# VH-VL binders against p80491, part 6

Target 1, 258 residues: p80491
Amino acid sequence: TNKIKIGHVHMSGCTGCLVSLADNNLGLIKILDDYADLVYCLTLADVRHIPEMDVALVEGSVCLQDHESVEDIKETRKKSKIVVALGSCACYGNITRFSRGGQHNQPQHESYLPIGDLIDVDVYIPGCPPSPELIRNVAVMAYLLLEGNEEQKELAGKYLKPLMDLAKRGTSGCFCDLMYDVINQGLCMGCGTCAASCPVHAITLEFGKPQGERDLCIKCGSCYGACPRSFFNLDVIPEFENINEIIANALKEGESDD
Key: E = the ipSAE of ESMFold2; O = the ipSAE of OpenDDE; V2 = 0.75 times the mean of E and O plus 0.25 times the DockQ between their complexes.

## First folded at step 10 (VH-VL; framework fv_iscalimab)

Design u6 (at its last look DockQ between E and O 0.61; V2 from the best seeds 0.00; counts 0 for: grease 19 > 18.9)
Fold by ESMFold2, look of step 10:
Structure u6 (fold): chain C 258 residues (1-258), chain A 120 residues (1-120), chain B 112 residues (1-112)
Amino acid sequence: as target 1 above (258 residues)
Amino acid sequence: QVQLVESGGGVVQPGRSLRLSCAASGFTFSTYGMHWVRQAPGKGLEWVAVISYDGSNKYYADSVKGRFTISRDNSKITLYLQMNSLRTEDTAVYYCAKRGYSFYPWFDYWGQGTLVTVSS
Amino acid sequence: DIVMTQSPLSLTVTPGEPASISCRSSQSLLYSHGYNYLDWYLQKPGQSPQVLISYGSNRASGVPDRFSGSGSGTDFTLKISRVEAEDVGVYYCMQAYETPRTFGPGTKVDIR
């Protein structure tokens, strides 16, 4: 009976994070039917002023020379209960760190900042783009956190905590974080996605494990966000099947109802 | 056993050029970024440059930026430092260095060094 | 650039006695996972530098137990519990927190 208000706020980004959200297809329709109202989205809805929102999904980094963008990100913080940095551009800057400080191998932070450098951010969803499934799961858990019973709120809190902890760490995503969070934890599967995603070629593989040159890293977060294990929630592994059933149940009527 | 052997040092006048080489062995050279570090006679250590494993990305200390070029040839298992517009303050022993395995940043192996003297 | 300082710059010790070297950085070297990007190197006379301590406190392989590192953030200490003749040389701290990497000025350790 109660829906939460979700908005998409577009900063300096490619819109790929919004497209990834949309790639949930019928699952998105079910979410919008039963759980959430999309109250702001310049590419999808004809609302031009930032409304009050329960959850703001902010895509892209902030250009400091664009005073409207700086004003809008601050307004978004004021109008929103929860601010989510959607995608590595919003979380860490990603490729927008190549701007203005140079197009040489060590770009500088003169014009574009991740949103957490300007406002307090509650949740990170890293990736370029984040998977449709991760965005969907966060949306379902946000609903449970706000409207669920105490059992559901506890589950949502456990699920979201690693993403909230990422937001508390700061706005740089170093490939050395893969060492600490993935490789040293025995979670690396040797897929090479981190090396392929690195825009400065700081990462390669040896003996099925990544290695890299921190001195060349621009702290863009691309590799960390692309790794399927970088936010793997060890604390909810015992509840993993239950989470999958909750999400599947939330989506199955969307398929049958078409 | 890892070995790094520098060569190409010598005495040269200011404004001239010199090319240093570092022959590597005992590890998979093509998967490691490589570094140059220098030490002026009787002075401390100064980091100079780094190059990515495939040579596509490089970073230089401000003291040498625009004058030095780091490069590598993975087929010859050799690291290079092209030193142009040399100055007397570039006089130093130049070491090539390899960082530790994985993401570990320390330099676990150094060459013996090659002396470059820039004197008018 | 992160400025590194060391104290003392020169140290003469009696063999078998302890030695202590301080290193300070102009900004914190502590990364969010609790790792300090501070390494210690020894350069023996006529030799290339060799790593002794990584991440502020981790002894490199083959380094004797008499060497230990401590400290966090901006203030670090290398201790030698009993100095031996083979420990003579110049000790450098180096930050690897940001590029360019920077070294301390060195601490020359001699025996009496």
Scores: ipSAE 0.586, ipTM 0.844, lowest interface PAE 1.9, mean pLDDT 84
Fold by OpenDDE, look of step 10:
Structure u6 (fold): chain C 258 residues (1-258), chain A 120 residues (1-120), chain B 112 residues (1-112)
Amino acid sequence: as target 1 above (258 residues)
Amino acid sequence: QVQLVESGGGVVQPGRSLRLSCAASGFTFSTYGMHWVRQAPGKGLEWVAVISYDGSNKYYADSVKGRFTISRDNSKITLYLQMNSLRTEDTAVYYCAKRGYSFYPWFDYWGQGTLVTVSS
Amino acid sequence: DIVMTQSPLSLTVTPGEPASISCRSSQSLLYSHGYNYLDWYLQKPGQSPQVLISYGSNRASGVPDRFSGSGSGTDFTLKISRVEAEDVGVYYCMQAYETPRTFGPGTKVDIR
């Protein structure tokens, strides 16, 4: 029953994803006490050497004009068993797709890419930021996948499968993803969040459903990250109660899931 | 019944300007991006431009970029194409086209087209 | 830009016989979600284009069953099982994978 090593890798971004992780409060403390060691986090400690990790939580996109960032992301992949793109910037580039340079204090930094364009990514957690609950759950499932018994590993695999599949799709977050994963699945509730989040006005609402312009979509992933139904895991519906119980037990004081 | 009716075509000399209109009906115009597609006489189809539902975003083919401006007036349910610095190669039937429902990229409705002839 | 090609450029078919048109793209039109962004249009003489097939194989509303689309990636085929007089016109493939949209050169279908 060993604790896994988790690192937080901050690329180009606002650190909002880390904040969301931290919003798990006592749940996060429980995870750090019993299940994981945070071995790398520049936000918390000035340790620049990237250590060996079981799980790397990578937030932000990578600036191509920043050689150190490019090397760091490559090093992260080499040093990590599981690489998680944390947030829509890391997954799809998100707002960093609009970068043109000229920003203080590094005006020459003008090109940003999602991390999947530079390294292999195992798991996507879209969102801006992702919900604290989802981040926490992924961390728990990652632990179970690595250190759990056979039953737990299987369940964790099922839980993470949709997010792993997202990573396999690539670094383009097209509105078509929402159509495929949400609208066509009957999960859309017509809230309009996707339309509101679209920076290029490629999405609107008609008859309570999103309408998209393919030709205007820049594949930034904003809409997918903003959609409250985009993370709905259809594959684990029969195991929903079991999953919740496992997560709840993992978060209980004085108890170990090992 | 969806209808698209183009107008404004005619004969003009090179370097002149012309404004095309497309009157739309039978659907919620303000929720759809609209396209222009043209066809030179005896030739194939060429995509020209697209405009977002609210007119805030536009893309053009390289062949017309800087010369043509796509616009719309949702209150009048009309799509426009301002063509400046016209060239002989711009001679074509110009169609307005509507995309399909949702994110369907195909053009489900076309106008009858309006002929623009650029000649000396 | 994605370059679209078609073959043949012209086809004369006896009524009742099948026809086949090929369309090729310079790059894959297949998205990660499994759909090909390739459409087929028919322009009948003196008319505006009309959609026949979307997403490579999806018949548009009102399109007869004798029309079918197949293919994936860079190679696509439109088939007419039994050509009728009303099928005369020019057939275009169009990619909607990226902007600008591009059309094939068209295939003129006539009847003997």
Scores: ipSAE 0.612, ipTM 0.851, lowest interface PAE 0.8, mean pLDDT 90
ESMFold2 (binder alone), look of step 10: mean pLDDT 92; pTM 0.935

## First folded at step 11 (VH-VL; framework fv_iscalimab)

Design w1 (at its last look DockQ between E and O 0.69; V2 from the best seeds 0.66)
Fold by ESMFold2, look of step 11:
Structure w1 (fold): chain C 258 residues (1-258), chain A 120 residues (1-120), chain B 112 residues (1-112)
Amino acid sequence: as target 1 above (258 residues)
Amino acid sequence: QVQLVESGGGVVQPGRSLRLSCAASGFTFSTYGMHWVRQAPGKGLEWVAVISYDGSNKYYADSVKGRFTISRDNSKITLYLQMNSLRTEDTAVYYCAKRGYSFEPWFDYWGQGTLVTVSS
Amino acid sequence: DIVMTQSPLSLTVTPGEPASISCRSSQSLLYRHGYNYLDWYLQKPGQSPQVLISYGSNRASGVPDRFSGSGSGTDFTLKISRVEAEDVGVYYCMQAYETPRTFGPGTKVDIR
């Protein structure tokens, strides 16, 4: 019944994470109907000052030479209950921070920081971009965490915990996290998505299994966010089936044959 | 059995160039990044460079950056090191090295090395 | 760059007796999940280096069980329970935590 206030804060990003959120189509409409008001988004909404927000979705890295961006990220933290680093640029800096060769940033790449270097961040959603489904699910879980009953709050907390734990790990996301958390645990299904997502070709497949060169990794977190099993926690799998039904039923309630 | 064989070393004057080769066998060369490591006579080891499995990405030690170029030819199963503007301090035995299987970072196989001597 | 130091730089051991080599890094080599990015190598006289220990404590394939590695973070130790004639050479530690990789100065191990 009560809606939460969500904002999209655009730092040094390509807008691809916002587009991924928008790729939920009817799911996005349902979120805005039932769960959330979009109170800040310079690309979508006519609001020019950072308002009070329940959840801030921050896309992009912060350019230190852009004083307005530095002030805006600090204001975002101050005015938000929950700050989400949306995408690998916000979580880890991505190529703007970690380029190692003859690439020329404008300004120089050492000027770009992930938002967690400047403010406390509560939740990471890595990926370039994160999947539309993951962003949608986080939005629904954020609603349940803030406005749900006790059972719903507990479920939301369990769902969000891996993403909050990523935020606690810091602003570096090595492909070795994927190898240790997924491959070495026997959870890999050989799909190759990690290798395809690596912007520096540090990962390839040998006999259907990933292998990689840590020395060349830019620590962008893209492979971890793209892997369908990286956030998997066996202790929450029974609740995960329930949450899929909750989300599916919520999306159905907005449909009619009018 | 994995085997790495370096060649192309020799005696050169400062400011000249040399090209080292490393012939590989016994593993799927095209799926591994490859490294060069050097050792000055009677001294310790110094890492030099790495190249990605497909050659698209490279990283160099500061001591050689801008002067050395690592490259590979997967069709010939060969790793290369082009060394330009050689200095006396580049005198060393140069090893090519393979990291461990899958994603393991240690160097599990090394070549026998090829000696490069830079002297006037 | 991460600075690696070793102690002692030279060691003479009576055959059959134990030996111990220390390695220290200027920064922690411990990554999350409990992995220490430190490896030990042996370079026998006239040969190229050969890996002995990976991740601080894991014995490489074909390495006798008299070799063991221990330690975490910044302090690591290689132990040889019974030194044999074939163990003569220079022992190096190497960090693989960050690029560029760096080696310790080496510990020369000799028999009486």
Scores: ipSAE 0.567, ipTM 0.820, lowest interface PAE 1.8, mean pLDDT 84
Fold by OpenDDE, look of step 11:
Structure w1 (fold): chain C 258 residues (1-258), chain A 120 residues (1-120), chain B 112 residues (1-112)
Amino acid sequence: as target 1 above (258 residues)
Amino acid sequence: QVQLVESGGGVVQPGRSLRLSCAASGFTFSTYGMHWVRQAPGKGLEWVAVISYDGSNKYYADSVKGRFTISRDNSKITLYLQMNSLRTEDTAVYYCAKRGYSFEPWFDYWGQGTLVTVSS
Amino acid sequence: DIVMTQSPLSLTVTPGEPASISCRSSQSLLYRHGYNYLDWYLQKPGQSPQVLISYGSNRASGVPDRFSGSGSGTDFTLKISRVEAEDVGVYYCMQAYETPRTFGPGTKVDIR
């Protein structure tokens, strides 16, 4: 099998997204064994130069006062076929938009932007952190999109399309997106996760449905990222079984002769 | 039936303080953000402030920022507007307003308003 | 802040005749998925404002069908197909696109 090159690019953030990725355990091992080579990861190796990559997983927002970070994200775009914003910070800035030089070691770092404000992003994986499963699935689908057969590519395309569409929407995540993509589509389960994730308490629940205050929404995208149904819209639902099957097959553990 | 009843208006001198109340009924008050809107005599409508359902978040119009404080007591089902350092230009009928259901931004219910007159 | 304007500022209409009020915003009120965050309110004499139209074109509950809203982006229109005596008052457009919310200056509608 032809393995793709994947890099993890860490910008400004808590590294929680990488941790979530790592929580895939056997899934991650399978990916690294059969589908991808991790060619860049600052948390694992002191590699200063960003290499050519098939897929760049970028977590965190970009500090504008950090010249190196700004250059790195630009370089990432130049050297990557597919750029994935990993997590709500990378997608929408999330709470980092409100950072104001609070770090003692770098007090001058005051302004942070989602990566989409600086470079073109192909795929959004919203969440804080994204679920390990979602990250895994996106990685698998990215591989299939690049290296799969025609049927696999088509299915991978269908799976990734909602996330690609999110990237096209921009770097603001209004709760109105939940209204349109989830609630109005009859996909809301009334779980309350969106309300719980809202950093400014703009969302609550009434009668099992989200209630929101537009005037208080900071468009951080946390609610959308946290919603378990945010990208499983009516376009993807019909393919759900096929998607699950292809993922399961991709992650099938080789019969260890041991 | 949804009801909003403002009170606390009156005549005050510039620089003084006044506290308005809005008693709500007929809906789940604690799940709605609430707004204040005012209208100067013979003038148009001006948005004043918003408060989150739990009172943890607040926004103000620039014209009242630093002087007015919006608050609420969900146990009393009451919205408040503390007005400090009142100015003549603050003279207005003050309305409490409720947004629509779900994410609806429009004000579906208004109180009758309470008149605040700031004059020397 | 988003600046809202209305025209005309006053209108006198013969009962049974149509009326049209324009509202403009300094920036687009069109958001994702085709939602225009523009509302129309009527304040009848001696009363509190009441919502007529939401999202630019949605009639509020209980609002007669003679009221209609149209437009998108920065230009909006409220139409009354046949003005009645009960329609007298001041009409306001309001943007809810961003905070602070801002109102138009109002259009006073009277009947002859």
Scores: ipSAE 0.725, ipTM 0.913, lowest interface PAE 0.6, mean pLDDT 90
ESMFold2 (binder alone), look of step 11: mean pLDDT 93; pTM 0.945

Design w2 (at its last look DockQ between E and O 0.01; V2 from the best seeds 0.00; counts 0 for: pae O 10.9 > 2, placed apart)
Fold by ESMFold2, look of step 11:
Structure w2 (fold): chain C 258 residues (1-258), chain A 120 residues (1-120), chain B 112 residues (1-112)
Amino acid sequence: as target 1 above (258 residues)
Amino acid sequence: QVQLVESGGGVVQPGRSLRLSCAASGFTFSTYGMHWVRQAPGKGLEWVAVISYDGSNKYYADSVKGRFTISRDNSKITLYLQMNSLRTEDTAVYYCAKRGYSFEPWFDYWGQGTLVTVSS
Amino acid sequence: DIVMTQSPLSLTVTPGEPASISCRSSQSLLYSHGYNYLDWYLQKPGQSPQVLISYGSNRASGVPDRFSGSGSGTDFTLKISRVEAEDVGVYYCMQAYQTPRTFGPGTKVDIR
């Protein structure tokens, strides 16, 4: 029954990922209060000390010209057991990678970086914003990974594996990753979300199937994070068909008196 | 049957302009990015430019950036290359090229090319 | 820009004998998930280029089995197991790993 320390660290982001976290139901908030202390959050911005945390949820990209932000992200890594890139801006840079060139007053892409370019990141939660359910599930699985029994830790590890694998791949998200992880796995449903999310119009659909121009891709990761199927791993999908039941079973208190 | 037919080549003096066209057929033109590739007489191939499926985004080789403009008209199923401030080193056969299906990056169809000669 | 080189720049082959062409890139063309962004093209005399091999080793539709590609990363090889008269032309490798796309200088294949 030990509690873990969770914090929300806000970098250069729009706060939409925090809003998505706040959209969770009251039951999840009760569970987090029972098993986690929220020790750092945006509403405490006037306090410049970053506390010790078990899990840091980091929203937004890092402006290199803001030396306080660069020091804060490094301190967050030092003070945290698990660092989570919350949202596509933290994971990949998202729209901060703007245009590939030729525009008046082009933003400098090297001025804003995803957090993984500066620190090691353990888990990605991509999306703009990520769904409230995904954030909830990751928070519960992080608790089980740190404080659960051996069966609960194994479940948490399997659930988090696709998201940890994303973090290991780095901070550039070529839309061609959809081909390997979604299209070639037979998971694409033709919804068009990837095309709608592409800021440089490198993706469109032909007969309900994606078409992509890799030469125009800015590697921002928006399409991958927006795809409803990019997190699926065929090795784990059968175990998570009823995620609500799995979470309920994993959260049974008193499963072990030790 | 995919077909690409370039036109508009000719002889022009340095500093002048020329506009190339590429008429397409046999595929859904409006869903594919399109490319220009050139080949100086007796020389190798050089990639020139790409344009997105809807014309909203473009990328150019450094050798032509600022002088050439790629464009398209999806209603006429035609790709264009506006070539300004032409130099003698721009003398080449110009090909339009189509990228492969889905995410496939290679050029699976090329036109026959149109010759541009820049000389005094 | 990724610099592409080819070796040899020219070769003459007796009909029915094998031929081998090497292509080298200044950077790895291997993408995660195992894809090599290297393509081979043949330009026959008086014609436009045509794709032979994609992703380093995948034969394009309609290309005879005598053509094969191999290699990974920075070193790639195109082999013709038995050269025929219709194989005469210039062979180019091209990287599609990053923009701008770049071609090798070409290998001219002639028959004696």
Scores: ipSAE 0.620, ipTM 0.862, lowest interface PAE 1.5, mean pLDDT 83
Fold by OpenDDE, look of step 11:
Structure w2 (fold): chain C 258 residues (1-258), chain A 120 residues (1-120), chain B 112 residues (1-112)
Amino acid sequence: as target 1 above (258 residues)
Amino acid sequence: QVQLVESGGGVVQPGRSLRLSCAASGFTFSTYGMHWVRQAPGKGLEWVAVISYDGSNKYYADSVKGRFTISRDNSKITLYLQMNSLRTEDTAVYYCAKRGYSFEPWFDYWGQGTLVTVSS
Amino acid sequence: DIVMTQSPLSLTVTPGEPASISCRSSQSLLYSHGYNYLDWYLQKPGQSPQVLISYGSNRASGVPDRFSGSGSGTDFTLKISRVEAEDVGVYYCMQAYQTPRTFGPGTKVDIR
């Protein structure tokens, strides 16, 4: 199998999503060794030109007053086969929607939009930050989608479907997504992770089920990204063991491509 | 019990068309990729085509590309192979095959096959 | 396309004796995640093919223990520890690494 080209594109944000990706530790090393070449990452290399990529991991929202950022995100879409919004800022704007300008370094930067408002996005990874495992799994599935055989591509497609559907819904996440895809589907196990992940504490657990306050929801989508059952749907549930096995095997040390 | 039953085979002249069907039962048809494999009389197995679970992806052997079309109707639980511009070398028993569980690539079930004879 | 070869093309075995069939691919069938996408099938006389081994070494459900698969990359072997009369037929290897799927030419196994 061939390595895919992955780039990390940082827009406006705290870089927390990249840190979460890095928290995969040996898993990340394995991905870089066997599955992907990191062809663009401003935090690691001073390469300013956005290259052709198989997968673009875009974190952060886009500042409208920064013309370079606006052009970069458009260029990213042109240069990438798959664009992934990495994190709640990129997916939904998150806390960047509450920017008012006046910051010391760039006081004129006052308006931020999720990347989906400017370009077409293929996959959303909500979270603030997303879990390292989710990021890793999406990377593996992206690889299989691009370089796997027909069954592997089918599997990858099914696995990524919930996140692809999120991208189709738009740039406004909410607790309602979790209700629709997890709770209403009978998949909620009452773990409370969604409530713990909520930055504004808009989610509470009542009788083992999450309840959201609509008036408090800031539409960040963190609850969905943090939910361990957000990837579960009727199509992939029967395949869950196989999926985990494939991922586990892909991450084993001592193996190489070719 | 998983069952695959092919039908539609027969004797046809070169250049004619034929449509094969594979009726499936005993499993959730709409969640599995399906394949056609053929075997010429006294010869080995030759892979023909594959269709994904939802019909969104199709792949063909070069020998049939442009002439054959694989399709499926999940509501009817049926796999199809439309064969156009048939040639004598297309003479074979045609098998429908189911991929393994959990997106496994091997074929865990095969039909009994249907014979297609292309002759003048 | 990946080209598959088998050797021998025919084999006559005395019942109770072991048999070995080799399969080779023109390129590696090993994915980075550790699976070899090579399957073995048996077609008994007058029957449809049936899977024996998947992923190079995984015995399919219901397949007797006397069947085993080994190998990795481009070289694979199917072994029958004790050949029985019911094992008569044609054995095919198939790569599932990529489309198009390709079969070996088959190995005919007969009993003396």
Scores: ipSAE 0.005, ipTM 0.500, lowest interface PAE 10.9, mean pLDDT 86
ESMFold2 (binder alone), look of step 11: mean pLDDT 93; pTM 0.945

